# Ledger of designs, part 7: VH-VL binders against C2 domain-containing protein 3 (C2CD3)

Target 1, 169 residues: C2 domain-containing protein 3 (C2CD3), of Homo sapiens (Human) (q4ac94r1171to1339)
Amino acid sequence: SSGLLDVGLRYRRSPRTAEGVLAARTVSISVQIIRACGLQAAAKALAEREPALQFSATVGVNASVTTHLSFLPQGEQRRTHPVACSFCPEFSHHVEFTCNLVTQHCSGEACFLAELLEFAEVIFAVYHENTKSASDIISIESCKEYLLGVVKVPTKELLIKRSGITGWY
Short names: E, the ipSAE of ESMFold2; O, the ipSAE of OpenDDE; V2, 0.75 times the mean of E and O plus 0.25 times the DockQ between their complexes.

## First folded at step 1 (VH-VL)

Design P11 (framework fv_romlusevimab; at its last look DockQ between E and O 0.01; V2 from the best seeds 0.00; counts 0 for: pae E 12.4 > 2, placed apart)
Fold by ESMFold2, look of step 2:
Formats: structure tokens, sequence, C-alpha cells
Structure P11 (fold): chain C 169 residues (1-169), chain A 123 residues (1-123), chain B 108 residues (1-108)
């Protein structure tokens, strides 16, 4: 069984204009999370081990996507709004990660970000949120989420392609 | 679990040398810089410098270039601080601390510390 | 090098809120990290990047940073919070990590 995620990655100038930061060159890695498809197969596979998912696996999942750069702490991950009851959600979501292009470290290198991007990945995790009604007294921490799949997109091509990387993964 | 274990406390005479070791475990040693921090009795924390554990290149804070040498043995995940020509003013607790690099600021915070090694220099 | 100024001591009653300041010229443009050191022990990271909390640090610990002042806030202070607290930044002009002078928190 399969699922696909339609995403775009773009390397662009940071919109940052802070005074006194003249020595630091900042850039933005723009991530577009457009849509997903084929999530029913993933949901059905997961429902074989998780009875709470059997209804959602037949009617639709409440999908959301997290985005994480492999060289950043997990606390820097970003999350789309959930799209309710669908196996082919449209997210149309944009996230931006601002990065220092030049840093000074023990090696004295001027372009630290390029070293990171050579072997790094953008990691997308697709979840189903088994969220209870808004009128429930159960806190958001008691709501369960279930991982439907993970997509990893290498960032190496951003070093070469100014237009970025787009497509289904 | 990440752990930094330092060598035991030392009592030395002026003019001698001392080597403080810091053994790392629970993580990939060469992924994180190792910092050295001094704390004289009753005083605050003083950054001495760091060593890039991937390249082996040390960086010394002002005032610590000369008698202070950082080194590595990556085969046993160990960073070391050598102090030569010891003076009474070198009496302090010496800490190793792992640097966690923050890409947004371009700086590190010190997320794990060794237990400290007391070096006492007395006549 | 860049100077971080902390009050030498702060006293607070149990259950109240302690606020430990770290002063610096335009410190709001820096990322400020905070360490707790109990007597005879190594420092422990309690706040990084102004306001982020490492795993295992209670939510009672929080941080803020703007203008010329960064603040470590400890709500519901307990006797176990008695320690020296240090702020820290990277000073890119000197290529130096800088610690504040430390603040001794006393719970009365």
Amino acid sequence: as target 1 above (169 residues)
Amino acid sequence: QVQLVQSGSELKKPGASVKVSCKASGYTFTDYAMNWVRQAPGQGLEWMGWINTYTGNPTYAQGFTGRFVFSLDTSVSTASLQISSLKAEDTAVYYCARGQYDLWSGTSYFDYWGQGTTVTVSS
Amino acid sequence: SYVLTQPPSVSVAPGKTARITCGGNNIGSYSVHWYQQKPGQAPVLVIYYDSDRPSGIPERFSGSNSGNTATLTISGVEAGDEADYYCQVWDSSSDHYVFGGGTKLTVL
C-alpha cells in the first residue's frame, strides 16, 4: 500500500532586516506542504493493530503534517492545521526556516549551512489525529495521534538549484 | 544516556603540571564541541575555550593561551585539559561541558557537564 | 568583552515567584541560556534560547529576553531551588562565551 505527499522546497533570501546583524548572512528555506493522497492504505494497515482507527480507515483520516529539518532540534518542527475526514487532504501550507548562511566555528569555515545541506533532509511526518469533540472535558494531551507515514527529502539539490525542489514523494 | 566523567581531584605544587580528562559516553563524541569552564573558589563560571571534536582544533579564550592545552583522544571519546607551570591562582574546579550548537543564533549552549575536577596548587 | 550583570542575591518566600535578571546592552538581540548550580555540584542547564526548557526541567522555570534585560522566572519556589544561577551568551565581537556573575537564590 502507498501514499504520496506533494511538497516544494525553495532556498530564498531571509526577510530579516535586524540592525546590528550585518556580519551574519541569513537565508530562508521555504517549505510548501501542498497535499497528500493515498492515505487510506496507510490507515487500513495501521488499523489492523489499532482498533481505534477502524472507523477512520474506512471513512477518512484527520491528517496533519509535521516538518523538520534534520540538523535542527525537534522543537523546531512545524505542523499544518489538520484536514478532517479525508484520504487526499489539501493542506496548502507554507513554513519558513531562517538559517545563518555564514557562521564562525572552530574550523574557521565561512559557509556552515552549505555543509549541513549536503547531507541533510527535510522530514515530513503524516499523522492521523484521533481528536475528541471540542465540548469534551478531556485535555488536548489526552488526544491520541497516529503516524501514517514519513517522507524524507534530501536538501543537497538546494545547493545547486535556485528554483528549488518540487513534486510528489 | 549522555554522561561526562572527569578524572579525580589533584593536589599539586607550583611549577608542576596537571592533566584533567573528560570521558564522554552515550552519544557520538565527534558531533559536539567540548568546552572547558573554570570556577575559582567562591567565584563564578569562567569560559576557558573549546575544542572542535571533529577536527581537533582548539580555541582558547583570552587569558588562556599559553599554559593551557586542549587535546582529544577520539578512540576513547576523551577530551583533556593540560595545565603546565602551575600557579596558586590556577586553584579551581575545572569542568568539561558539551556544546549543543544552535543554528539560529550561531552559538552553543552547554547541555551536559562533567562533575568537575578540583585542582589545588599549594606551596 | 561583553558584560552580563546579575544581582548578587535574590531572596524569596516559599511558594512565591523568583525573578533573576541578567542585564546587558541590547541583550534582547542575543540568545540567553541559564544554568543552575547547587553547592558542590556541576551546573545544570535550565533554560536555553531565552525561553526553551530542557526535558526534565519543571514548567515552573521560564525565561524571557527583551531590550536590555533577560529574566529567569521560577514560580512556586521550593527550598530545592536554592542555588546559584548564571546567564550566558555568545559574544561574536570577541568570539567569547560570557557568563554573568551569578545570582544566589535564597528561599526564606
Scores: ipSAE 0.005, ipTM 0.484, lowest interface PAE 12.4, mean pLDDT 79
Fold by ESMFold2-Fast, scan of step 1:
Structure P11 (fold): chain C 169 residues (1-169), chain A 123 residues (1-123), chain B 108 residues (1-108)
Amino acid sequence: as target 1 above (169 residues)
Amino acid sequence: QVQLVQSGSELKKPGASVKVSCKASGYTFTDYAMNWVRQAPGQGLEWMGWINTYTGNPTYAQGFTGRFVFSLDTSVSTASLQISSLKAEDTAVYYCARGQYDLWSGTSYFDYWGQGTTVTVSS
Amino acid sequence: SYVLTQPPSVSVAPGKTARITCGGNNIGSYSVHWYQQKPGQAPVLVIYYDSDRPSGIPERFSGSNSGNTATLTISGVEAGDEADYYCQVWDSSSDHYVFGGGTKLTVL
């Protein structure tokens, strides 16, 4: 689903020589998750599908967002802190992914990151979390999660747009 | 301010039916699940199930399917428990209890309780 | 079906500390709530989420939860604390609430 998240993506190089941004071995992909909205509709739809979930029109959800770059392993996924009791939570979350400029496909052939970004996407999954404490490591591992929505943002414009990609998705 | 007021005691014969009501006030009725708890004479608390006040969907614990029906009348903020084909073993105090809705799964804890309704089944 | 085990009774002298246990497999990963019930009355929530106290519950009441045992601790016990105490969890694997069997606290 789209229009759920206000996000920003930027491509930054780490220069390693005086002449050469192009000589940089790595690049940083910066991801901002500013806020989500429209979660009341998503939560209502979830409650209609999941009989065990009590919906509250006035209380909100405990939302967290996972960020996954489609060309990275699932183990490189990142997650926001949960925001309690809101249908329009503000995350103000910033994370950076450090990527090698030259990497390998699963076929074993080397390829440039720019070639991967042409067909890749950033996948955001928005969850409602049922946890007794977000600060507790055991509680995090025993968290029961309910998927509210998925947002996919293509990365093909990251190399083209100086300002990156921003807006509602 | 938050109150759950239950209907009065009932004395019934085996085979009859009974309806226990629980009227809520002081909060938005559909924001919290309503739970039912039974306590037989001299016994502990036994969770019977809950009803989702937003969807109207009931969930029954093992042993409380068939003869037990949870229902709602949201226009008067009332949850009801109906027991059909009463048996002597249904003799108990029946409580309604509001689940504190901090998290979506049912309710996290029971912050307000009705005063209880005694149902006695005797020939 | 998840099971919570409580001792049927605990006795304590006035002014001393009572400890009421609630045993469950890996109960430390659950949120434990505690209720006090006096004869002829409805239960009253005294501890929620392992260790939090509702408004109106004295500081003498505290809770802990770790491993396979949750504990309700009542310090400086008073005669008015005589009651049955029940632990409770939400079991997310079955989507059901589970109560312990209850512990009768006697103040001698």
Scores: ipSAE 0.271, ipTM 0.661, lowest interface PAE 3.1, mean pLDDT 83
Fold by OpenDDE, look of step 2:
Structure P11 (fold): chain C 169 residues (1-169), chain A 123 residues (1-123), chain B 108 residues (1-108)
Amino acid sequence: as target 1 above (169 residues)
Amino acid sequence: QVQLVQSGSELKKPGASVKVSCKASGYTFTDYAMNWVRQAPGQGLEWMGWINTYTGNPTYAQGFTGRFVFSLDTSVSTASLQISSLKAEDTAVYYCARGQYDLWSGTSYFDYWGQGTTVTVSS
Amino acid sequence: SYVLTQPPSVSVAPGKTARITCGGNNIGSYSVHWYQQKPGQAPVLVIYYDSDRPSGIPERFSGSNSGNTATLTISGVEAGDEADYYCQVWDSSSDHYVFGGGTKLTVL
């Protein structure tokens, strides 16, 4: 993965007002995707294998970023809005993930969120979406996106840093 | 119990299109990703991509872009794979598989599989 | 792209222990999952997260993963264990799920 992604992660209590006991047993992981840079190198590299990207590798990519917390179901994945025609897109995207303090491991054992966070990651994937796919929202067949890079940020520092995790990755 | 039931075998000519369906039951459809796996005759398993059953967003593996389309009908808990402009090399068994997330790595293992749909492309 | 390497075939006598390996660069840092596929059937998950067993899978099935090799071990092999076995990982660099080439286990 060529380029860098500027992100921020914060750990906070979830102010969920749900009627159930679950509200008191959840926290929120706040993710901020600020900007990316150096995406041209990634695009050029990809263009070597995908001629359809040659133009974008020259003028700019339409970048979006997916975010996934490793300990959450894939259905919880989020995606930024696309930023058109830029190798240094500004996303200014903010998303919060609700996490249970106690979860059940697939093995059947209970696991605390703190234990999960020690080994978990936030996974960011930067995609380029071609202009044709962006304009044709109705036709899924015409939508093509290309993976420019992946960033994995360990969450273990959230356990010790009140300020959260910030920086370029 | 969790079940994934796929549509029946298909025989198609080159250039035609086919749509394979995968109906899920026994669980909340939108809580788990759906993956598609191809297996050519006598060959191994090949991951085609997955679709987010909550957002509807598909992700295609390399080599499965363009002619392959993942779609959903959440009202009937069904995921579908459409292949256009069929080629002889598309002849394979196609599986849908539920993705169960790995709590630590963010990966998924496929804990339940459809029975597979044989697609034969022959002139 | 990340590659998983499995031996094409493994043969074992009934009652003995079969070991099916899955090689990959630093595979020990990955979560490895294993699937059993009998002829004409869909794959079945037999091991997930390196060593965990799904409900209904006999204790004879176990998994390990370290260094550059993950291993599926089947103790007390039975005739019914004859099948193709596939290892799987998710490669974050490519955002792809990768299967091994599969290993045919033959019970002699």
Scores: ipSAE 0.005, ipTM 0.549, lowest interface PAE 10.1, mean pLDDT 87
ESMFold2 (binder alone), look of step 2: mean pLDDT 93; pTM 0.945

Design P12 (framework fv_sutimlimab; at its last look DockQ between E and O 0.03; V2 from the best seeds 0.00; counts 0 for: pae E 13.8 > 2, placed apart)
Fold by ESMFold2-Fast, scan of step 1:
Structure P12 (fold): chain C 169 residues (1-169), chain A 122 residues (1-122), chain B 109 residues (1-109)
Amino acid sequence: as target 1 above (169 residues)
Amino acid sequence: EVQLVESGGGLVKPGGSLRLSCAASGFTFSDYYMSWVRQAPGKGLEWVATISSSGSYTYYLDSVKGRFTISRDNSKNTLYLQMNSLRAEDTALYYCAKSYGLGSYEPYFDYWGQGTLVTVSS
Amino acid sequence: QIVLTQSPATLSLSPGERATMSCTASQSVSSSYLHWYQQKPGKAPKLWIYAASSLQSGVPSRFSGSGSGTDYTLTISSLQPEDFATYYCQQYDSWPPLTFGQGTKLEIK
């Protein structure tokens, strides 16, 4: 997990007031994807089984990253714009996930966000796209994606370092 | 009205054991992280242990790890601290404290009990 | 761990005077995670100021808190007899452990 992605994570909650103490509140989980490195090794490993990757493994990959909170549905995941032809792409990507303090776990049972964060993960998946342009993906019905790597960051770190965490994972 | 009432303190010899209890009322106990905070006579506050709302996750001060166990019984609205291998340095008034925030974890304390005194002396 | 150092240890003043006390952190903490407690002799602490500057419900307006980074201050503009107590700062920006300052005892001159 070391060295693939340079990311930043922050847990934000609005200050509480006497008003609305009985109302449900939300928090924001902020995710920054700054850059990736070491993608050539991953591309070369994949190219041993995927001939379509041989050129990209030599010259550069078209990388994009998906962010998924393990306790949210797949439909809530976010994706960066792809960065063309680079083994060390810079994304400068920032997204916010709005989460309810009291939510439903996969069983439909009410569950408190703090305990979900104790065991949950932020899951980053790094892909190579074989197209030249992200905007063309829809028009070509679908480009083939190749998984280069997965980085998992425990959300427990957001509970124990409240102002946020940043670094290579 | 939120109330926290500690009990179980007393005089014990070094190496002894003691179990503290905290009876909670006036709020939904199972919704909150709970903590023990101690205060040696004439000294300041020192955090000891925290337990999650379900009881599945616990955190400890390094000097008490392996000796103290925090636990809870949500059906009885009661928080516990099992203290083993007690040392003179564990002598303190032990407070039960409710963490702030429903559904979130904010480990600062909006309500405290009256405290129960633990004295470790030969 | 983050060490909180409060100064002065003891502050001797008369009613009507202004009180100012400091809390200094060994490393930067967000103001959102710095809180103050008031403790009177023989009683449990009470949450007094949260997020460095927000007064807890029922706290008189003569109290104020300020600060950022490593330096935080609690001020009482005009002391009343009921204000004489020990004040503790606490952080949870980085934990475990949760840490408190050693306290500033405000006593009658």
Scores: ipSAE 0.566, ipTM 0.806, lowest interface PAE 1.8, mean pLDDT 86
Fold by ESMFold2, look of step 2:
Structure P12 (fold): chain C 169 residues (1-169), chain A 122 residues (1-122), chain B 109 residues (1-109)
Amino acid sequence: as target 1 above (169 residues)
Amino acid sequence: EVQLVESGGGLVKPGGSLRLSCAASGFTFSDYYMSWVRQAPGKGLEWVATISSSGSYTYYLDSVKGRFTISRDNSKNTLYLQMNSLRAEDTALYYCAKSYGLGSYEPYFDYWGQGTLVTVSS
Amino acid sequence: QIVLTQSPATLSLSPGERATMSCTASQSVSSSYLHWYQQKPGKAPKLWIYAASSLQSGVPSRFSGSGSGTDYTLTISSLQPEDFATYYCQQYDSWPPLTFGQGTKLEIK
């Protein structure tokens, strides 16, 4: 029930031109991935099932975060660079998703972005990237990526707070 | 030319019901959020309710929740407001208002109807 | 809810004078989501200025809007007879509810 990531969400519409005509029919949803905490607890829990993680669970993880919007294809997923050896990494990462005002449902029916945001989520996945060791070079096991946790932030508040939402999730 | 024509206003006793209608023309009605905004005599503007373009999502002023229901029929280009359990404080001119932009979720209002008067009095 | 407070409530001026009226929000509002409407007696409101400073089509260039954060201003450089009306600010940065200011009535002295 405690937060894992400190994130910020905002949307920005394309500016009107000097004539007042809308320059584009898209909006940008800005996602900030600021920092994380609680990663030691997550790493220790994972290390109970993954002995290769026991060292990282005591000294620090190499964390990276993926992010995507639930109504966009998975291929629109974005990723931070890893922050080495920390349980409280600071990412200071910024992602822009360009969204059309009108989108298509999986059933083919047109849908407006605001209606999607009412039920949508921004999904963050936090990974540990285990680095190679001399032992790993000899073994079948290569460098692996381990899921530490998933954070889902509802987007419905963006319909209300145009200045955005921020906080720990 | 965008036109919004409200109807269904009238005099009703406290506790009564009315249904307002707004006939829309001159734009693709199903692309836009629609709203009701009211103005008590001699007073300012007060937002009442908003409905999404498909009708799937509705939003209400707290004082009207549970008493008023906004709805739309996109096949008839018509917006509705069902008002139940009316009170004297609901007395106002009720405007039908169109949101800006194609399929915009942004509820500022580029076109307004003429309003229909609702009077709640014994 | 964001409360918008307009000042003054009534502004009495003569044609040719400069008019300035303010809209103050109880919390910061992005200027992209602060708008102004003009309403004449017996008529529906008209969108006048959107996104704090952009003039709606057909609005004379003597009108201007400015501001950011909590403080916004509508200015008319040289009043004309047709400018006497009530002006409302409106925000949708945080809703529901959508909120309007209580209005500034611009009347002839």
Scores: ipSAE 0.000, ipTM 0.500, lowest interface PAE 13.8, mean pLDDT 81
Fold by OpenDDE, look of step 2:
Structure P12 (fold): chain C 169 residues (1-169), chain A 122 residues (1-122), chain B 109 residues (1-109)
Amino acid sequence: as target 1 above (169 residues)
Amino acid sequence: EVQLVESGGGLVKPGGSLRLSCAASGFTFSDYYMSWVRQAPGKGLEWVATISSSGSYTYYLDSVKGRFTISRDNSKNTLYLQMNSLRAEDTALYYCAKSYGLGSYEPYFDYWGQGTLVTVSS
Amino acid sequence: QIVLTQSPATLSLSPGERATMSCTASQSVSSSYLHWYQQKPGKAPKLWIYAASSLQSGVPSRFSGSGSGTDYTLTISSLQPEDFATYYCQQYDSWPPLTFGQGTKLEIK
């Protein structure tokens, strides 16, 4: 395998006092992105096709991770801060996604979040940012990101596990 | 040379508390996951807890959740295990263990201390 | 959690013989995340084989590890007196919890 991502997912009911009745109808999916490991293998594999990554595949990648819930709009995607020059970056990243308890994603009728979570997944994508790809000082577009790997974690266990989902993926 | 030296073990009554320490040397302590693994007399190895390099994240065996707390002081190169509400089944030799490899955070262990004995008995 | 079952519980052999012990996982474990430890009486465990088949520094070449999926094996081609110990497998493919096998005690016949 070309690396692992250590993550934690938790289902939280956070009643917001500020916005009345609507706030009581939301929950939070808490996502922790702890660290990655084994990213060198992924980088080396990619470097075979992209010579610009040969240096990074040897010294270390500048890793960041995007997180998205499959049933939320793409605009809700979050990204960690980058960790420079490491094949085993520790992110210590925490993000919460606010979800409505009742949605209309199921055939136009009211659907409970639990039904969505049964078939949903959290999608993590690990990227390397190549800061040295700019041979041209004039080009602002000198930063290119490369996908090192993707992890998909099913959310169905959030319905049954009070402690949430944790581990290597 | 990597060294891990556990201390703080002893005899305690059920319901009592104990704090274990592990003094680390010979490596950059703050760069590694650290763990506690215990071994009851005549029994196998059982993982107890793991803490991330920075201490931001902790993991526990279910049977010790709410009772044990793993922590670290990177300025002192020391790992801790606070044990509360101790039970007879917690009786064991407690090892501190270092994660493998330079710059590796993976929880398999290339160095172990000699352990400190915790005995919980009425 | 992933349960690791080691067999046999005790293996009685003589020096010079071949030793084979198994570690079976309740679900698939990547070879990269399966490891073996050696423990002698009154001593701390020592990392012995990492990533299923890689020998830790200082481990004699008579030791080998193999396997994939749910089945892993530690083999000693020709037992030496110093090899008699308890061997544990360990995984972190799925954790918490980190899990160990129950151990195989290799004793002298």
Scores: ipSAE 0.006, ipTM 0.577, lowest interface PAE 11.3, mean pLDDT 88
ESMFold2 (binder alone), look of step 2: mean pLDDT 92; pTM 0.940

Design P13 (framework fv_ficlatuzumab)
Fold by ESMFold2-Fast, scan of step 1:
Structure P13 (fold): chain C 169 residues (1-169), chain A 124 residues (1-124), chain B 107 residues (1-107)
Amino acid sequence: as target 1 above (169 residues)
Amino acid sequence: QVQLVQPGAEVKKPGTSVKLSCKASGYTFTGYWMHWVRQAPGQGLEWIGEINPYSGGTNYNQKFQGRATLTVDKSTSTAYMELSSLRSEDTAVYYCARTSYYPGSTWYDAFDIWGQGTLLTVSS
Amino acid sequence: DIVMTQSPDSLAMSLGERVTLNCKASQSVGSYVSWYQQKPGQSPKLLIYGASTRESGVPDRFSGSGSATDFTLTISSVQAEDVADYHCQQYNSYPWTFGQGTKLEIK
């Protein structure tokens, strides 16, 4: 999916302090998810195969976004809070991934983070949940998720642009 | 030992171009960004730009955009800065310097190793 | 561009005196400030990075402090070998910028 998410990515250095040797060997990859738009088209397309989504396709979706760095374990993915009943939700979500400058993820041997970022991606998955409000206890306890779209942003430009990557994807 | 070796001096005429070299040794060339910084006689330091030897990606000070071109030759571990349309105001010592993201280094984004500098004289 | 302004432009000190050099940024640079020592005829040498972290091999008489816009380099007991120009630099945002330098001389 293209043009669905307004995001920002930055390669941030470890803090410039005398705090620990470990901090000096790591960097942060900062991810901001500002907003999503165009979710009604995605919801309507999905509703053709998922009758349970038809009402949300007309009135608004309860959207949340997961962020996954392709070279990190799936267990390190993050998720925004859901934004209720909107086709253009604003998340104002910020998260940081702490990464070692050298990692054990290049064909089973140690390699530099720069080598991983050349071919890696940040993967955003946008979901709708059937949870509409706190008063719907049954829906909250048995939430069903529907994938509205996936946005992939290559990380290779983080190696060459310290101002980072910003825009609609 | 870790070293950045630069020629001592270059003399050029106004309107010509110069290509300065910086040969790295004693470390993994592609593991560090290489920067170029100049210092006019009696003046402060001025950042020209940076290059990532691994990707070839560059960032320039806008003042030098279009006049400076940074390149590298991985096979010889050598960085180059070409400066065109030379003026007398370009007379300065030109340094190369690295910034580190290598494992075990505490010197991230600080210029921990500098070349000796090349004195460029633009005579008129 | 972020402008780095150093003060004083020059000073002359007696051996053993405490020296304070100042550096001011035109806008916040966090703690992303380095200090360099440049002796006559030599390339700059890194002294301090991250505003307050001393580079390995730098004598403990050198210390840095400050954050946001105001930064200080202190030499607790100046020695003859400390005669040099001292430069501050921000590396928070492009283009990276240096102050004009402070010249330290011994009386």
Scores: ipSAE 0.000, ipTM 0.477, lowest interface PAE 13.7, mean pLDDT 80

